# VH-VL binders against Epoxyqueuosine reductase QueH (queH), part 6

Target 1, 182 residues: Epoxyqueuosine reductase QueH (queH), of Dehalococcoides mccartyi (q3z8v0)
Amino acid sequence: MAPKLLLHGCCAHCTAYSFKYWQEQGFAVSVYWYNPNIHPFMEHQSRLEAMRKLSAEMGFELITEPSYHMAEYFKNVSANVDGRCRICFDMRLGQTAAYAAGHGYEYFSSSLFISPHQKHQDAVCSAEALAKETGVRFAYADLRKRYSDSRHITKPLDLYRQQYCGCVYSEYERFGKPNSPA

## First folded at step 25 (VH-VL)

Design d4 (from b24 with heavy chain L102I)
Fold by ESMFold2, fold request of step 26:
Structure d4 (fold): chain C 182 residues (1-182), chain A 121 residues (1-121), chain B 115 residues (1-115)
Amino acid sequence: as target 1 above (182 residues)
Amino acid sequence: EVQLLESGGGLVQPGGSLRLSCAASGFTFSDYEMSWVRQAPGKGLEWVSDISSTGWTIYYADSVKGRFTISRDNSKNTLYLQMNSLRAEDTAVYYCARDRGIWSGEDFDYWGQGTTVTVSS
Amino acid sequence: QAVLTQPASLSASPGASASLTCTLRSGINVGKYRIYWYQQKPGSPPQYLLRYKSDSNKQQGSGVPSRFSGSKDASANAGILLISGLQSEDEADYYCMIWYSKAYVFGGGTKLTVL
């Protein structure tokens, strides 16, 4: 039997190729949605709906945590907003690794590792530490060179496209400055 | 066949420096975490340092923090340990050990033969 | 107080079983940890034997005889290495190890003598 891999899905656009990659490597892949970093709630729902549409189109199992945990996100990052991205990775990947450990997944990974816009090394370090703590293996591939392949998969599906990383801090950084790009 | 071959041990005075190397073969080196583990004469095993397969996550035993630096060169299949400010208690056989890998393996599932470091006046 | 405590020595007869214990410090729950076991003979590096977390999460080292097995005793807060059908070749030092508090920690080792 194919080894089981739990893939954290940060968004549909990053997940499309990441899922295909791990499937092609011989894994039985399920996608795990846990993104308390996405605000406001309606933005979270728009991105989750895009992921549901992708799941239906590509035929992968989508596992969603029943709770949004927005308040928990803010409790964890408020004391260190400038360093929040590592805390954000620890929350999302930590939940993914814990779910994997409790549900018979030998491996976990994330669609974060295809994004050219993320703090890649911080996310890798978070996952490496979690693998050591939980005993679940971190399946790592640097897929940033393949980001355009993911866009080519999602382009014909006309999915909702996010305009900022996910958190209100990133939304303000993008749109709240006098000279910020739209 | 997995092989780990340490080198660079020797006799050094307290406060001196030494650089250990471990040449790896018979496996995809870049898929595995690597550790240094030491054993003082007549004593048990003591873990020294660990480095992830990417080289981006590094851990040190408290006894060596700030004095030792672990590194790796995945293009040369080589693990390193730079040892500075050496003390008498650093006297030991130093083993290169393979940790669990991305796809397979378990912590310290293969060990080298070791290289001896002696710190004395 | 040591994180892992092993008896310094243990003796057992050929053909009998030896039960080697690795006791965790109070406050560290053995059920949470993967426990690794290593054998070391004089003049040689250690050799990996097995890892045990639970009956559904364990691994036997390559070429390690099935007479070596791992378990846990929750009431003693200890990992256990069981060696059944003892052979003279099993006379060695045995170490347990865990990943704890961002460090690998070894027990002090047990010298097993086969009389």
Scores: ipSAE 0.621, ipTM 0.867, lowest interface PAE 2.1, mean pLDDT 93
Fold by OpenDDE, fold request of step 26:
Structure d4 (fold): chain C 182 residues (1-182), chain A 121 residues (1-121), chain B 115 residues (1-115)
Amino acid sequence: as target 1 above (182 residues)
Amino acid sequence: EVQLLESGGGLVQPGGSLRLSCAASGFTFSDYEMSWVRQAPGKGLEWVSDISSTGWTIYYADSVKGRFTISRDNSKNTLYLQMNSLRAEDTAVYYCARDRGIWSGEDFDYWGQGTTVTVSS
Amino acid sequence: QAVLTQPASLSASPGASASLTCTLRSGINVGKYRIYWYQQKPGSPPQYLLRYKSDSNKQQGSGVPSRFSGSKDASANAGILLISGLQSEDEADYYCMIWYSKAYVFGGGTKLTVL
């Protein structure tokens, strides 16, 4: 039996190659959607819809967390906005690892590790710490060099493309006034 | 066969420094977390420090925080422990222990023979 | 109070069963944690025995006899190492361990004497 891996999906464009990679490594991969960091809600839904389309196209199981947990996100981030990314990773990967532990997944990972736009080391540290805590093994691969390949997979599908990381702070950083703090 | 070989122990005065090494073989070192565990004479086991496979996640016991530094060189299959500001209570046999791996292994499933550190005036 | 508490010593006869306890501090739910057990003989490094979180989540060390088994006593908030069919070679110190609050924590160890 192939070992089961729960892959956190941050977006369709990152998940495509990430899924393919772990599948080709011999894992039975399911994709887990939990992104309380994506705001506003309609943006969250647009990206989720893209993920659903990808799921249908690539034929992977998509598991969606019923709870949005936006309020919890802001509760956690409000105390340290500058450190929001690590908090974000801890929430998203924490929920992933917890779900994995409760549903018989030996491994967990994330599509975050393919994105060149993410704080890669912080995300890895988050996952490593969570692996220690939960006992679920962390499957790590630096896939940043394959980011373009993931985009090539999704290009023909004409999926929604996000223009910022996800949170309202990242939106402001992308579209707000330069050198004006949020 | 998994092998862990500690070195670098010795006699040092209080306030002194010492660097321990652990040479690993028989497994893919870079896929495993590694730890140092010490045992004072006639006492129990005390965890000292842990380092992830990447070296990016590190933990220390409260008793050694700020004084000890764990590191690793995956290209050399070697684990290190830099010990500064040594105290008499740091006197112990220091074991290198393999922690859990990415694909296999359990917490401290293999141990070295240990190296002795004696802190005395 | 220590995170993990073990009896200092335990004695049992050859062929009998020995139950070694690892009691977690109040407020720490034993059900949440993986309990690791190690055996140490005089003049030797510790040896990994087994890991136990639940019946569906346990692991036996390579070469470790099946007469060594792990369990938990929820009412006592304790991990249990059971050694059945005790042999003279089982005389050793036994340590339990958990990952707690970003640290590995060992129990104080139990010296098992086989009479």
Scores: ipSAE 0.913, ipTM 0.949, lowest interface PAE 0.5, mean pLDDT 96
Fold by ESMFold2, fold request of step 26:
Structure d4 (fold): chain C 182 residues (1-182), chain A 121 residues (1-121), chain B 115 residues (1-115)
Amino acid sequence: as target 1 above (182 residues)
Amino acid sequence: EVQLLESGGGLVQPGGSLRLSCAASGFTFSDYEMSWVRQAPGKGLEWVSDISSTGWTIYYADSVKGRFTISRDNSKNTLYLQMNSLRAEDTAVYYCARDRGIWSGEDFDYWGQGTTVTVSS
Amino acid sequence: QAVLTQPASLSASPGASASLTCTLRSGINVGKYRIYWYQQKPGSPPQYLLRYKSDSNKQQGSGVPSRFSGSKDASANAGILLISGLQSEDEADYYCMIWYSKAYVFGGGTKLTVL
């Protein structure tokens, strides 16, 4: 059988090509949804619904973490909002690696590594450390040059399109300047 | 055949510097995490430092933190250890060790023959 | 209080079994860790033997005889390297290792003598 890879899905738009890539590399890929960084809850649900539609279209297994953990997210980031991205990666990738270790996945990765808008090296460092802790191998490919391929897959599907990274801090950073649209 | 060849050891005075190199062959170097491990004369093994396959995640033993710098050049299949502010307690054989890789391998599954560092006045 | 403790020496007869222990410090649960084992003969670098976390999560080093095996004793909070059918060539120093607190930690090593 093909080796099993658990792919953290940060959003449908990043996941589409990331899933295709790892499937084409010979892995049996399942997508794992755990994104306590997405606020408010209704935004989280809109992005999750887009992922569910993508799952149905592409035929991948979607595993949804039942706990949202919003309070834990804010507890972890509140003292260091400027450094929050690493904390956020540690939470999301940590849950992914732990699930992989407990459910027979030899490998884990994330759709974060296709995004041109993420702190790529910090996400890689988070995953590398988690691989050491859990013993699950971190499957890494720098897919940032393939971001447009993912958009070519998702654009015909008319999926919900997020307008900010995910957290209320990033929402304010995008929309909180003078004369910004509501 | 996996091969790790250390070089750059020698005699140095306290406070001095040395740079160790490890030439790797027989495997895809850029797929593997790498470590330095040392052994003082007549003593056990002591891990020194580790660097991830990308070079972006680095760890140091407390005993060398702030004095030693691990690095790698994946285009040259070479691992380095820059050793500054050397002390007598740094006297040891220094081994280059291959860690686990992205696709295969286990922690310290291959070791070099070592290079000797002697710190003495 | 060392993270890993190994007996300094152990003697056993040819053909017998030797059980080498690697005891984790109180408060560090052996069940959570991958235990790595290495053999070192005089004048040579260490060689990887095996890794053990559980019966379903273990790995034997390339060319390492099946008479070498790993296990754990939860009640003693220890990793165990079992060498059965001892041969004279098994005389060596044996080290255990774990990844703990952002560092690789070796035990002090056990010198195995085969008489």
Scores: ipSAE 0.663, ipTM 0.877, lowest interface PAE 1.8, mean pLDDT 93
Fold by OpenDDE, look of step 25:
Structure d4 (fold): chain C 182 residues (1-182), chain A 121 residues (1-121), chain B 115 residues (1-115)
Amino acid sequence: as target 1 above (182 residues)
Amino acid sequence: EVQLLESGGGLVQPGGSLRLSCAASGFTFSDYEMSWVRQAPGKGLEWVSDISSTGWTIYYADSVKGRFTISRDNSKNTLYLQMNSLRAEDTAVYYCARDRGIWSGEDFDYWGQGTTVTVSS
Amino acid sequence: QAVLTQPASLSASPGASASLTCTLRSGINVGKYRIYWYQQKPGSPPQYLLRYKSDSNKQQGSGVPSRFSGSKDASANAGILLISGLQSEDEADYYCMIWYSKAYVFGGGTKLTVL
């Protein structure tokens, strides 16, 4: 039996190749949606809908965390906005690892590791630490060079495409005044 | 066959420095976390430091924080421990231990034979 | 107080069973942790024996006899290493270990003497 891997999905466009990759590595892959960092809520829903469509197209199981945890996110980052990304990773990957541990997954990973727009090393550090804590194995692959491939997979699906990382701070960084602090 | 071979131990004065090495073979070194564990003469085991497969996540025992530096060169299949500001209480056999792998392995499922560090005036 | 406490020594006869305990400090729930066990003979490095978190989450070291088994005693808040059918070769020091608070923590070790 193929080892079970829980893949955290940050968005459909990152998840497509990530899923394919781990499946091709011989894993039974389920995708886990938990992104308290995506704001506002309607943006979160738009991206989730895109993920659902991808799930239907690619035929993977999509598990959605019923809780949004927006308040918890802001509670955690409010004291250190500059360090928000690591906090974000810890929350998202922490929940992923915890879910994996509780539901018989031997491995966990994330589509975050394909995105060139993410603090890659920080995300990996988060996952590595969580693997130690939970005992679930962290499946790591640097897929940044395959980012375009992932987008090619999703291109014909006409899925919603995000224009910023997800959080309101990243939105401001993307669309706000240059050189203005969040 | 998994093999771990420590080297670099020796006699050093308090305040001195040593650099330990652990040469790994028989497995994909870059897929495994690695640790140093020491044992003072006639005493029990004490974990010293751990490093992830990527080298990006590192942990230290409180007793060595700020003095010891763990590192690895995956291209050379080698684990290192730079020990500075050595103290008498650092006197021990230092073991290299293979930690969890990304695909297999358990915490400290393989150990080297150890290298002896003696800190004495 | 130490995170893990082991009896300093234990003696048993050949053929008998020995139970080695690894007691966790009060406030640390043994059920939450994977407990690792290691055997060390004089003049040799430690050897991995087994890992135990639960009956459904355990792993035996390669080449380790089946007479070595792990368990937990929730009431005692302790990990247990059971050695059945003791042999003279089982005479050694035994250490338990957990990952706790971003550190590996070893017990003080138990010297097992086979009489």
Scores: ipSAE 0.830, ipTM 0.917, lowest interface PAE 0.6, mean pLDDT 95

Design d4 (from b24 with heavy chain L102I)
Fold by ESMFold2, look of step 25:
Structure d4 (fold): chain C 182 residues (1-182), chain A 121 residues (1-121), chain B 115 residues (1-115)
Amino acid sequence: as target 1 above (182 residues)
Amino acid sequence: EVQLLESGGGLVQPGGSLRLSCAASGFTFSDYEMSWVRQAPGKGLEWVSDISSTGWTIYYADSVKGRFTISRDNSKNTLYLQMNSLRAEDTAVYYCARDRGIWSGEDFDYWGQGTTVTVSS
Amino acid sequence: QAVLTQPASLSASPGASASLTCTLRSGINVGKYRIYWYQQKPGSPPQYLLRYKSDSNKQQGSGVPSRFSGSKDASANAGILLISGLQSEDEADYYCMIWYSKAYVFGGGTKLTVL
């Protein structure tokens, strides 16, 4: 029987190849959606709908956390906005590992590890610590060199394209501009 | 056949330094977390330090923090322990132990034969 | 206030069973933890025996006889190593271990004598 792996899906564009990769490694893979870091709510829903379309196309089970947990996100990061990304990883990966432990998954991973735009080492350290705490194995592969393969899968599907990492802080960092001169 | 071979132990005065090595073979070293565990003469086991498979996550026992540094070289299949500011209480046999791996294994499922560190005035 | 407490010694007859206990400190619930067990004979390194969290989450070490098994006694807040059909070669020191508060913690060890 194929070992069960719970794959945190940070977005459809990162998940497409990540799912294929772990399936090809012999796992029974389910994708877990828990992204309280995506704001505003309508942006979260747009990205979730893109993931649902990908799930239908690729045939994977998509498990969604029913609560958005926006308030919990801001409570956890507001005192340390400069260090927020590690806290964000701990929230998303922590929920994934906890779900895996409670639902018979021996392994967890994340589509975060294909992204060229994430703080890769911080995400790995977060997952390594959670694996030790929960006893669920962290299935790690550095897939950043395979990001283009994921884009090849998603480009023909015309999925919603995110314009920033996910949080309002990252939105401002990308799109914040000086006030126009007179 | 999993094999762990420690070296670098010896006699040293208090305040001195030693560097321990552990050569690993018979398994994919980069898939496994690794630990050092020590045992003072006639005493029980005491965990010293742990390093993740990537080398990015490191833990130390409170008794050695700031004095000992664990490291690994995955290209040479070798685990290291740099021990500085040694004290008499650090006198022990030091074991290299394999932790749980990415795909398989359990915490401390294989141990080396140990290398002896003696700190005396 | 040790995190793990093991009796210093235990004796039992050949062919009998021995239950070795590993009691967690008050306030640390045994149900939460994977309990690891190791055997050590004089002059030798420890050897891994088994891990137990629950009947559905356990693992026997390679080559470890099935007469070694793990369990928990929730009312005593303890992990249990059961050795049945005791043999002379089972005479050894036995250690339990958990991952607690970002550290591996061993019990003090139990010397099992088989007479």
Scores: ipSAE 0.638, ipTM 0.868, lowest interface PAE 1.9, mean pLDDT 93
Fold by OpenDDE, fold request of step 26:
Structure d4 (fold): chain C 182 residues (1-182), chain A 121 residues (1-121), chain B 115 residues (1-115)
Amino acid sequence: as target 1 above (182 residues)
Amino acid sequence: EVQLLESGGGLVQPGGSLRLSCAASGFTFSDYEMSWVRQAPGKGLEWVSDISSTGWTIYYADSVKGRFTISRDNSKNTLYLQMNSLRAEDTAVYYCARDRGIWSGEDFDYWGQGTTVTVSS
Amino acid sequence: QAVLTQPASLSASPGASASLTCTLRSGINVGKYRIYWYQQKPGSPPQYLLRYKSDSNKQQGSGVPSRFSGSKDASANAGILLISGLQSEDEADYYCMIWYSKAYVFGGGTKLTVL
């Protein structure tokens, strides 16, 4: 019997190849959506819709956390905006690992590890720490070199494409004026 | 067969330094967290330090924090423990232990034979 | 107060059952933790025995006899290592261990004597 792996999906375009990869490695993969970092809410919904379409196309089980937890995100980052990314990873991967532990998943991972736009090492550190805490095994693969392959998979699906990482701070960093602090 | 072989132990004066090594074989070293655990003469087990498979996540016991440095070279299948500012209370047998792996293994499911560190004036 | 407390010693007869306890400090819920057990004989390194979190979440070390089993006593907030059919070779020190507060924590160990 194939070991069960819960794959946190940060977005459809990152999840496509990530899912394929772990499936090809012999895992029974389900995708878990929990992204309190994506703002505003309509952006969150647009990306979730893209994930749903991907789920239908690729045939993977998509599990969505019922709670958005946006308020909790801002509560957590308000005291340390500069450290928001690690907090973000801890929230998202923490919830993933917790869900995995409670629902019989031996492994957890994330599509975050394919994105060249993420603080890769910080995300891995978050996952490693959570694996120690929860006892769920962290399936790690550096898939950054396969990012283009993931986008190639999703290209014909005409899915919503995000223009920034997710949080309002990242939006400002992407579209705001240079050298103007948020 | 999983094997862990510690080396580098010896006699050192207080305030001195020592570097321990653990040579691993019989498993994919790069897939496993690794730890150092020590045992003072006639005493119980005390965890010293842990390092993730990537080497990016590291933990230390409070008793050695700031003095000891754990590291690993996955290309050499070797775990290291740099011990600085050694104290008499650091006297112990130091064990290398395989920690939980990515795909298999349990916390400290394999141990080396240990290497003895004696800190004395 | 120590995170994990073990009795210093325990004695039992061959063929009998021995229950070794690992009591967690008050405020630390035993149900949340994976408890690891190790056996150490004189002049030897510790040997992994088993891990127990729950009946559905446990693991037996390779080559470890089935007469070694783990459990928990929620009322006592303790992990239990049960050794059934005690044999002379079971005489050893036994340590429990958990991951707690970003550290591995060992109990003080129990010396088991087989009479």
Scores: ipSAE 0.914, ipTM 0.949, lowest interface PAE 0.5, mean pLDDT 96

